# VH-VL binders against BTB/POZ domain-containing protein At4g08455, part 19

Target 1, 243 residues: BTB/POZ domain-containing protein At4g08455, of Arabidopsis thaliana (Mouse-ear cress) (q6dbn1)
Amino acid sequence: MRCISCREEYLPRNAGTCKECYVEAGETEEELKREIDDLKAKVAFLRLSSSLDHGTSSTSRSFTDVVLIASEDNAGSPPIPAHKSVLVSRSPVFKAMLENEMEESLSGTIKISDVSYDALRTFVYYLYTAEACLDEQMACDLLVMSEKYQVKHLKSYCERFLVTKLSPDNSLMTYAFAHQHNAKHVLDAALSQIVENMDKLTKREEYMELVEKDPRLIVEIYEAYLSKQVNTAAGGTSTSKTS
Below, E stands for the ipSAE of ESMFold2; O stands for the ipSAE of OpenDDE; V2 stands for 0.75 times the mean of E and O plus 0.25 times the DockQ between their complexes.

## First folded at step 13 (VH-VL; framework fv_socazolimab)

Design W1 (from V3 with light chain S94D; at its last fold request DockQ between E and O 0.65; V2 from the best seeds 0.75)
Fold by OpenDDE, fold request of step 14:
Structure W1 (fold): chain C 243 residues (1-243), chain A 121 residues (1-121), chain B 109 residues (1-109)
Amino acid sequence: as target 1 above (243 residues)
Amino acid sequence: EVQLVESGAEVKKPGSSVKVSCKASGGTFSSYTISWVRQAPGQGLEWMGRIIPIFGTAKYAQKFQGRVTITADESTSTAYMELSSLRSEDTAVYYCARSPLFYFKHGFDYWGQGTTVTVSS
Amino acid sequence: QSALTQPASVSGSLGQSVTISCTGTSSDVGGHNYVSWYQQHPGKAPNLMIYDVSKRSGVSNRFSGSKSGNTASLTISGLQAEDEADYYCSSYTDSSKWVFGGGTKLTVL
């Protein structure tokens, strides 16, 4: 029979589509599904029309009613104008801050500590657009910020990015980082990476440092490792009986 | 902008100890490592050691092992380098430098301004 | 660990190209691609120029890095007066440490 998709001859046991085309179609479907879900999430996050091109143009300051300031020890970061309505809609923490007669609400100034101007700018931009240009460090900074201000969509965005940057070399440190900042997706991915590379990683200095710092994390790693080994052993015994 | 701000210049006597601080701003302190590098007058850069703040553990160059202690305080985003049994040869500018956690082997992307330590009788 | 080997000094005329070498061992420069280059002006902290042998850290495309065997190289093309500085190579080591080169003074003629 000829495959309806690739038109190649395939063994008659398959209904209309060859195995390869079927698998490819399935993968495409899953990818599309993910994309749709991501778009839906973005739309859900973006409840306000972002006409604000946060470019340096003076026009973006129109009707802003709050400014965010990166409070670094060095006085002088330019304030970032924003709308309370946007902040409140995107962050429960900002909502709590601005709905209450807190100093921030009255002054129209929110000081954000331990963040660079660039990170803060990117953060604010994301609140308007659900987009950010990330590198590894920015992703880390925004992840922490998103956790602090409970911007779940941004946190997920940062985690997804960081997962793509995982390697055997950084997996141990990333694992600890993920634990510290409650980054579940990063944590799981890092753990997987560690387990897959246990033979190499256990010989590294960083591993011994982690053992010293938090042996509980090591226990978790070994539990995951053992689980994987057991599952692999169970799967291997089932294939040998059918020959 | 990310900044590493080091403590002020120190003048010390031989046999004493010096502790230099490095405060990091503009980033997540747990997302990078801090190294200490010194430079004697007219000499090259010399790596002394590093700390992983998230681990709280340090590793040292063999030359300084037993004499240097590197620590970090996450609550203040500050790293410290203590050098004991000071000698005249320890007269140098001491730099703290940052390495991102995800690429900690790539090098040092930010540096402190340096702390001059003078050891004199 | 012994410092990486750099020439003490190099010189070039304005607009010319110069290359600075950095020679290590199989346990550092030759063992992986974790080689970085730093520029240091007098009285200033070092600045990262190149990382991972050839990746530029926000610097001019006049700066390029390469590696062959145990030797890494920094090439500066179209020399400008501002390029006059000390240049240091660095490498991560198998022992999870860092090592620096001895430094090279670049003079622009």
Scores: ipSAE 0.867, ipTM 0.948, lowest interface PAE 0.5, mean pLDDT 90
Fold by ESMFold2, fold request of step 14:
Structure W1 (fold): chain C 243 residues (1-243), chain A 121 residues (1-121), chain B 109 residues (1-109)
Amino acid sequence: as target 1 above (243 residues)
Amino acid sequence: EVQLVESGAEVKKPGSSVKVSCKASGGTFSSYTISWVRQAPGQGLEWMGRIIPIFGTAKYAQKFQGRVTITADESTSTAYMELSSLRSEDTAVYYCARSPLFYFKHGFDYWGQGTTVTVSS
Amino acid sequence: QSALTQPASVSGSLGQSVTISCTGTSSDVGGHNYVSWYQQHPGKAPNLMIYDVSKRSGVSNRFSGSKSGNTASLTISGLQAEDEADYYCSSYTDSSKWVFGGGTKLTVL
């Protein structure tokens, strides 16, 4: 009575696979379905808009037709060459900017304020590849840019990265940051960290600083904490531990 | 590239105030804290206080409480430290230093070049 | 008096190893607190070398950190002339304030 996949002994009447291999196959299938969904989202993000598939000049076939310049570096930052068709396909904001005969469309230059050259370069690279090498700082920078230019795929990517970097120690500041920048997934994850560590965090000076900044955030934290306490108390009504 | 650039050297008289600026680039200003650390000639590093820009709040070392004010302007990505009632022992190099939000307890990953403040009569 | 205790100086010959200690209390170095290490050459700003026993990116593998009880240690192996500098430890305390050690001057003989 050995499993045909792993050759381990198992209970009779399983269809040639043990319970462990059956569960592993189900987990593998779910992981593959998730990977397929991720690839579908990436393909959708990388598709080019048909609005720019024709009517371009012959020089546009192989060469760039717009440059982006990081204005926070004041001057001398290298221009970043790009294709209007890519920018428009990835961002409704660039679509509005470039398809409506604005100054940027006519000059072929997009000046972007409040960004470093490195952040802008990484942002443009993401628009072409759906990839970026992140650290915590770059993820924060790209999150802000993704909101400004409405690049939802990048916003999700930055949020998933930042969630992996959450800890009790950084949860209060991250909660405020996520609230300010409308990062819902990071916000929810930070709130969970805070609720799970209330006994430690309420004693920190940073907690009192958050109270001073915005008491409404404190109300949200306590409402979440109370909800957890109520759910814990109510969740055992069907338990067989009755006397 | 991450960079902190401080304002130029200052010469001050006892009893006056000094305000040092620290302009940050290469990052989202609300995603880190800014501390001020001073070093008198031949002496060690002394933490003065910090600001958390996402909160807009500052905290100070006890020694400087009441004499130091640390502020930030997010629109210019600039932090400021003002030290009042200057005395000759305040002669030092004043550094700004940042600590990233996600590692704010782990140390200062980037430092300004230092601002020399000289207090003499 | 500095909040964290470091030896005033340490010396070693080229190629040797040296260890710099940083002693505090359970409210700063001990417990769940983090210790960071900085190198400072004359006339320069401090440079972060070690945070929470991990090396900053780009720091030589010759530098390592450890912590036991209320004492943190920075070990520099294979001493080179460029390692001659001042070294500071620092901690973010239970009272949410930074403290520094008094500094250690490393002399490479």
Scores: ipSAE 0.705, ipTM 0.851, lowest interface PAE 1.2, mean pLDDT 84
ESMFold2, look of step 13: ipSAE 0.695; ipTM 0.837
ESMFold2 (binder alone), look of step 13: mean pLDDT 89; pTM 0.924
OpenDDE, look of step 13: ipSAE 0.827; ipTM 0.927
ESMFold2, fold request of step 14: ipSAE 0.646, 0.698; ipTM 0.822, 0.852
ESMFold2 (binder alone), fold request of step 14: mean pLDDT 89, 89, 89; pTM 0.922, 0.925, 0.919
OpenDDE, fold request of step 14: ipSAE 0.864, 0.862; ipTM 0.948, 0.947

Design W2 (from V3 with heavy chain G107A; at its last look DockQ between E and O 0.69; V2 from the best seeds 0.67)
Fold by ESMFold2, look of step 13:
Structure W2 (fold): chain C 243 residues (1-243), chain A 121 residues (1-121), chain B 109 residues (1-109)
Amino acid sequence: as target 1 above (243 residues)
Amino acid sequence: EVQLVESGAEVKKPGSSVKVSCKASGGTFSSYTISWVRQAPGQGLEWMGRIIPIFGTAKYAQKFQGRVTITADESTSTAYMELSSLRSEDTAVYYCARSPLFYFKHAFDYWGQGTTVTVSS
Amino acid sequence: QSALTQPASVSGSLGQSVTISCTGTSSDVGGHNYVSWYQQHPGKAPNLMIYDVSKRSGVSNRFSGSKSGNTASLTISGLQAEDEADYYCSSYTSSSKWVFGGGTKLTVL
């Protein structure tokens, strides 16, 4: 018999579609579903929520009504103009800051420490466009900023990027980083890498350094390892003991 | 932008200690390691040790074990290197350099401008 | 604990190519180790040029890295006057420590 779609031969019991074409169609469908979900999240992120949040618009017919400054950038970087309404609709932290007549709301200036101008500019650009050009370091910087300002869409984007960059070589440090910055998706992926490579990673000096930092993190690793061992054993049909 | 700023030049007597600081700015301190690398006049680069600030733990080159202490303060984004029992052979430029988390086994991507330490009587 | 060996000097004429070698062992170059390359002009801090076999962003495509066995190589094509500097290789060893090569002075003739 031949598959109707690809015309490859298959067994009679497969009823017109070969296994490979069926698997490929399922993979394509799942990829499209993920893309649709991502686009829906991007649209939701870009929508203003002024009707629900009573966001503040400019009152002097100005195009922008706030500036952000990388306050510890020694290069004397330029201010980044923005709209309060966009900031408050994207971030509960900016909403609280700008709607409660704090110093930032009254001065029209938001100073952000521990970020480069380039990272801050990229962060603000993301608030407007839901786009950011990432490398590994930018993703770390934006992840920390997105956690601080509770920009969930950007945090997820940075986490997905960083997960693609995980390796056994960086998994221990990434685990500690993700734990410190509440990066759950990165944390779970790093933990999985560690558990799957335990025999190699427990020989690394960085493993002993992690033990010195916080033995409770090691307990979490071993609990995950034990859970994997139990699930693997429970998945078997029989072990048949003779003793 | 990203910058590593070291403390100023020092002149020391043999047998004393020196402590050099390295303040990082424009990045996430918990996302990289800090190494100290020295260069004696007319000589090459020599790795002394490093700290992983997210762990708070340091490791040292064998040559410096027992004489060097490297620490970090995450709250000020500053690393420190202290070298004790100074000898004239310790006269050098001392650099701090960073290795990002995802490249920490690959390279040092940013360097301080160096701190000259002169050990003379 | 294994020193990386570089030639003390290399030279080339404008427009030519030169290759600087960095030789170690299976514990610092030949294994799954990454070798990086730094350029240092007089009075300046080192500058990262190559990490592993990849160029650092913003570095001219005239610089390239390669590795075979226990030897890594930096190749500079189309030599220019500003390429005259000291060049260092470095790796993260299997003992979880960094090591540098002795350095190579490049002279552009």
Scores: ipSAE 0.697, ipTM 0.841, lowest interface PAE 1.3, mean pLDDT 83
Fold by OpenDDE, look of step 13:
Structure W2 (fold): chain C 243 residues (1-243), chain A 121 residues (1-121), chain B 109 residues (1-109)
Amino acid sequence: as target 1 above (243 residues)
Amino acid sequence: EVQLVESGAEVKKPGSSVKVSCKASGGTFSSYTISWVRQAPGQGLEWMGRIIPIFGTAKYAQKFQGRVTITADESTSTAYMELSSLRSEDTAVYYCARSPLFYFKHAFDYWGQGTTVTVSS
Amino acid sequence: QSALTQPASVSGSLGQSVTISCTGTSSDVGGHNYVSWYQQHPGKAPNLMIYDVSKRSGVSNRFSGSKSGNTASLTISGLQAEDEADYYCSSYTSSSKWVFGGGTKLTVL
């Protein structure tokens, strides 16, 4: 029989498509599904929460323009203009800041501490577009900012990026970083890398430093390691009984 | 812009201690290591030690072991280097320098302006 | 830890190419690709030029880095007057420390 897709001859046991085309189709389907989910999430993020329509009489304070300024140490950086309405819609923290008669609301100026101008600019840009060009440093900076300002969509975006940059060599440090900044996806991925490479990583100086400073993390690593070992042992015993 | 700002020049007597600060701005402090590097007049760069702020752990060059203490305060994004039992040979410019921790840029990408420490009787 | 070995001085004419070597051991330069190069002008802090043996840090393509065995090299092509400076190599070590070379004074003739 000839494959409907590639027209190559395949064994009649397969219904309509060769094994290769079937696998490719499956992979494509999964990729498309991921893309669709991502787009949906992006659209959801960019949708201005219509919560302005809920009739509660709270004085629709017309959100005016605001400027964000990077920390005082960057006194030479230009302020970044933004719309309060956008900030409020994207971040619960900004919402709290700007809806309350806080200094930021009154002054129209939000000071962002411990961030570079570039990071802040990128952050603000993301709030408008859900797009950012990331390198490892930018991803870290934006992850921290996203956590601080509770921008979940950005946090997830940064975590996904950082996971792609994960290697055995940076796994311990990444693991610690993920803990510090509550980056669960990065943490899980880093932990997996650590567990897979325990023989090498336990011999590194960084491991010993981690042991010294935060033995709780070491316990967590070993728990994960043991769990994996047990599961592997259990799977090996089941295959031996069927032969 | 990322900046490392060090404390001002120091003049010290032999046998005393000096503590130099390095305030980092423009980045996630926990994503870097901070190293201290000194340079005596007309001499080369000499690595003294480093701290990983996220771990709070410091490592020192053997030459300075027991005399140098490097600390970091994450809340203020400031690293410190204290050198004790000062000698005339410790007269140098002391630099703080950062290196990225997680990504494979194992280098000192930003430096402080340097702090001149003069040890004189 | 012993400093990485650099030539004390190198000289070249305008427009020429010069190479500065940095020799270490298997525990530093030879053990991984975490070698960096710094340029230092008088009275200034060092500036990162090359990292990870060959990656440029915002510098001209005239600067290139390589490594063979325990020896890293910085090559500066098309020498310009502003290239006159001290150059230092550095390497991460297996003990999670850093080491610098002794430095090389580059003179542009």
Scores: ipSAE 0.625, ipTM 0.832, lowest interface PAE 1.2, mean pLDDT 88
ESMFold2 (binder alone), look of step 13: mean pLDDT 87; pTM 0.917

Design W3 (from V3 with heavy chain T33Y; at its last look DockQ between E and O 0.54; V2 from the best seeds 0.62)
Fold by OpenDDE, look of step 13:
Order: sequence, then C-alpha cells, then structure tokens
Structure W3 (fold): chain C 243 residues (1-243), chain A 121 residues (1-121), chain B 109 residues (1-109)
Amino acid sequence: as target 1 above (243 residues)
Amino acid sequence: EVQLVESGAEVKKPGSSVKVSCKASGGTFSSYYISWVRQAPGQGLEWMGRIIPIFGTAKYAQKFQGRVTITADESTSTAYMELSSLRSEDTAVYYCARSPLFYFKHGFDYWGQGTTVTVSS
Amino acid sequence: QSALTQPASVSGSLGQSVTISCTGTSSDVGGHNYVSWYQQHPGKAPNLMIYDVSKRSGVSNRFSGSKSGNTASLTISGLQAEDEADYYCSSYTSSSKWVFGGGTKLTVL
C-alpha cells in the first residue's frame, strides 16, 4: 500500500499512512495544539477587562495617562508613558495602586525600583503587545517584575524562556533563583537537570555554597534524586519479569 | 541604565581597616556575582573576591584570605568590601564589578567607578 | 592563584592587526570557555570587550577572540588610535573564582 502522505510503499498493517508520516503528523498536531493554546493565552492577556463598563463614574477619571520611571537613582532615564487602563487590566498590583488614590494615581507617576530602563521599557511594551525579545538577563529581570506586579502571563513567558536556557552548569544557580522568585516551572526544570547530573554538580564549589546557604534545598534535591532512583529501579524489575 | 556606584575615596593609616560600598542599580541584584578587583598604581587588575548575593557566600583570592570580607545586602542592592590590616601596598583603586550568574558567568559586564584607597603613615 | 600570562606590551601600526595572548592552565583558560577580555584606558574602569572566548560585548567587529588549549587570544584588526589601551584577559576558575592576566599595553604607532 502507498502512504497517503508521502506516497511511499508501506506494509499493509498500517492504517493508510506509513509509520514515519504518522509520527510526524502526531508531532505536528501537538505543536499546533501548543500554538493554539499560546495564542489563546495571548488573546486572553490582551483582552481589556470589560469591567471598565461598570458605571461607577469615579473609576473612569482614574484611568488617565501615567508615566513609569525606572529607579530613583536614574535621574537621567526618560519616563515611559503608559495608560492607566492598560496597566490596571494587566496587573492586579497596578490596579490596586491606581484605584486606591495612592500617590502614584494622583501624581500620574509610578516609580519602579531596581529595574533598568530597558527592562522597564520591555515590560511596558509587553503589557501592550504580549511580546518581548528576551535574553537570559532580560528574562530574569522581567520574571522578577512579573512576580512583583503579578503579571502571570509574562511570568510564564519568562519561565518558559529560562527553561530553554537551562544547562548543567547553570542549574544550581537557576534552582536557587527560581526559589527566591517563586518560579515553579523553572524550579522544576532546574531540579530535573540537577538530579540528572548529580555526579558532576555535587563536586562543584557552588553546590557547597548552596549547602551552606540553604540545606533545605539540598534535601529537596536529594528527595527528588531518590525518587527518580526508586522509580528507575521499579521499572527495571517489571521488564525482567516479562522475559 | 545599569550602574554600580562605589563609595568615596579613603585615606587610611597602616594597620587600620577600610570598608568600601558598591550600590547596584538597574538590575536584579540576586542574578549577579559581585566581585571586587583592585588596581595598584601602574599595576594590573587583581581579583580579590566575590559574593553571590542570593547565597550570601563569598570566596576570596588566597592572597587576601583572612584580611578581606565581602558582604552583600539584598534589600539595598549593596555590596561591601572590608580590608583589614592595611599596608602601603594596599594603596590602589578598588573596583566592584558584576557578573551574571546564568549566562555571563565569566565576564564582568559592569564596573563601578572605582574607589581610591590610600594607605599612608 | 597565579595571574594569567600576557605579554607586557604589544605594538602595531595604524590599520594593522595585532594579537594578544593569554595563557593559563587546565583549571582556568583550558578548562572551559569562561574567558573574557577587557579594555582599560588610563584613569578609567575596565570595559568588557569579549566574553565566552569569542563573543563581542557591544564592540566593533575589529575585535575578535579565540582559544586553543590553555591559550586565549585577542585579535584587533584595523588598528585605530583609540585602541591604544591596556588589555586584560580574565578567566573563571574551577574553584568558582576569577583570575586576571597581567595586562598588555597596546601602543599604536
């Protein structure tokens, strides 16, 4: 029989497609599914909460233009203009800040501490577009900002990026960083890398420093390691009984 | 803009101690090594030690072991270097420098302006 | 830790190319790619030029880095007057420390 997709001859036992085309199709389907989910999430993030329609006249005046300023010490950085309405829709923290007639709301100026101008600019841009060009540092900076301002979509975006940058060499530090900033996906991925490379990583100086800093994290690492070992041992015993 | 701002120049007597500060701005303090590097007049760069702010742990060059203490305060994004038992040979410009933990682990991408420490009788 | 070995000085004419070597050990330069190069003008803080042996940090494509064995090299092509400076190599070490080279004074003739 000829494969419907590649037209190559395949053994009649396969349901209309060769094994290779079937696998490829499955992979494509999964990729498309992920893309669709990502797009849905993006659309959801960009959707302006219709809650502006609730008639309380007092809230409409509060959504005027605002400027964000990076760090008090950066007297030379230009302010970044934004719309209060956008900020409020994207961040519960900004919502709370701007709805409670805080100084920021009154002044129309929000000071963002411990952030570079570029990071802040990128952050604001993301709030409007759900897009950012990330490198490792930008991802870290935006992750921290996303946590602080509770921008979940951005946090997830940054975590996904950072996971792709994981290596055995940076796994310990990434693990600690992830703990500090409550980055669960990064934490899990880093832990996996650590467990897979325990023989090498436990010999590093950074490992000893982590032991000194927070022995609880070391316990977590070993728990994960042991769990993996037990599961591997259990899977090996089941295959030997069927032979 | 990312900046490392160091404390002002110091004049010290032999046998005394000096503490230099380095305030980091424009970045996530916990994502960097902070190193101290000194340069004596007409000499090269000499790495003294580093701290991992997220760990609070410091490592020192062997030459300075026992005389140097590096600390960091994450709440203020400030690193400190204290050098004790000062000698005339410790007269130098002291730099703080940062190195990213994750991708630029080997490189010092930003430097402080330097702090001149003069040890004179 | 002993400083990485650099030539004390190198010189080149305008428009020429020069190479600065940095020799370490298997515990630093030879052990990984965590080698960086810095340019320092008189009275200024060092500036990162090259990281990861060969990656440029916002500098001209005239600057290039390489490594073979325990020796890293910085090559500056098309020498310009502003290139006259001190150049330092640095390496991360296996002990989670850094070491610098002794520095090289580049003179542009």
Scores: ipSAE 0.695, ipTM 0.864, lowest interface PAE 0.9, mean pLDDT 89
Fold by ESMFold2, look of step 13:
Structure W3 (fold): chain C 243 residues (1-243), chain A 121 residues (1-121), chain B 109 residues (1-109)
Amino acid sequence: as target 1 above (243 residues)
Amino acid sequence: EVQLVESGAEVKKPGSSVKVSCKASGGTFSSYYISWVRQAPGQGLEWMGRIIPIFGTAKYAQKFQGRVTITADESTSTAYMELSSLRSEDTAVYYCARSPLFYFKHGFDYWGQGTTVTVSS
Amino acid sequence: QSALTQPASVSGSLGQSVTISCTGTSSDVGGHNYVSWYQQHPGKAPNLMIYDVSKRSGVSNRFSGSKSGNTASLTISGLQAEDEADYYCSSYTSSSKWVFGGGTKLTVL
């Protein structure tokens, strides 16, 4: 006997859908609702370009009007052509750079240091499509770029990806990384992981290395830990049972 | 592209020091850490130590404690390994290798080309 | 300091399978340690092949890793001439340090 939904074997008296598939169907519905919300956010992000097209230059002969170039340390990287209207509509930093006649607006060239060609290409592709193929390294690279250029949608996208890769093992180093790069969602998730695993993590040598780096971060961890302990204790009833 | 480029080969006298550099490019330096691994001629790999650049702290294998210093310069995305009181047994190829923070226990995903250090009188 | 034990050499014929063992202790293999595997061709830097016994590298599916107790294993199926190399296991120990195995020379006959 096989379940209609997953085709996995189950007891004959449970014709139709097994318990596991029934639970998974409910979980799938919630996942689809989140995906719909994500798609709505992507549509809103992309529509900003169409509502702002009048604020950019275009000519009958021009298909692109600016190029981005990866760091000089990446010898032989090709320029990435782009449209100022797209950059301006997605990034307040590019808006300030390109609409206020800074050097980049006049030269038509934006040099981006300390990034690979692949990261820059993926960043520009995201500005056009709201899509990016992420791995952990690309997510870190794009998160840093999204903070620098204030592309909030991309920053959130990278943070959600990195949160899925968070574990107790990497939580201390990820906390430091998120703190340095103002990645609040990653920071909060890492802090929760640290607090939930406090007994194990405080015994690691990486914990003492974090203490050496910045004792203020340790204070934040302990304050969060103490707050969690107070909140769980405060849920009890206040009754006297003494004789 | 992600690259680790090490400094050139060196010939040293016993009792001196060597400092090998490892320039990282094509990634976010604060998102990984750097290890140094050496390989003597015809021998296996030997981990020497590592530095976590975002912390600025280093850890060393017991064998090298007191002789090795590993540092990093975040502004240039460069790690350094200095080995002092050189002996002929220190003749080896010295590799830098990186490990990403999110998988820091999973091994070294990128390696430098190796720096040959020869210690001879 | 823990040492990981590998056989000095293994051999196999084209198209066969070979398994390379990596034996340690509960502090470097048998606990919750991740065991990784590297391939090194002559004159080249090591190349990471397997970095988690439950997750394979992006390298050919002919390479697989497993772990049982204090022993990790690398299995290479469908041997090809290009598989002839030195192979190293490594782990991140409970003392927050890396250790390597002694290496295994694979000869493809």
Scores: ipSAE 0.605, ipTM 0.790, lowest interface PAE 1.8, mean pLDDT 82
ESMFold2 (binder alone), look of step 13: mean pLDDT 88; pTM 0.914

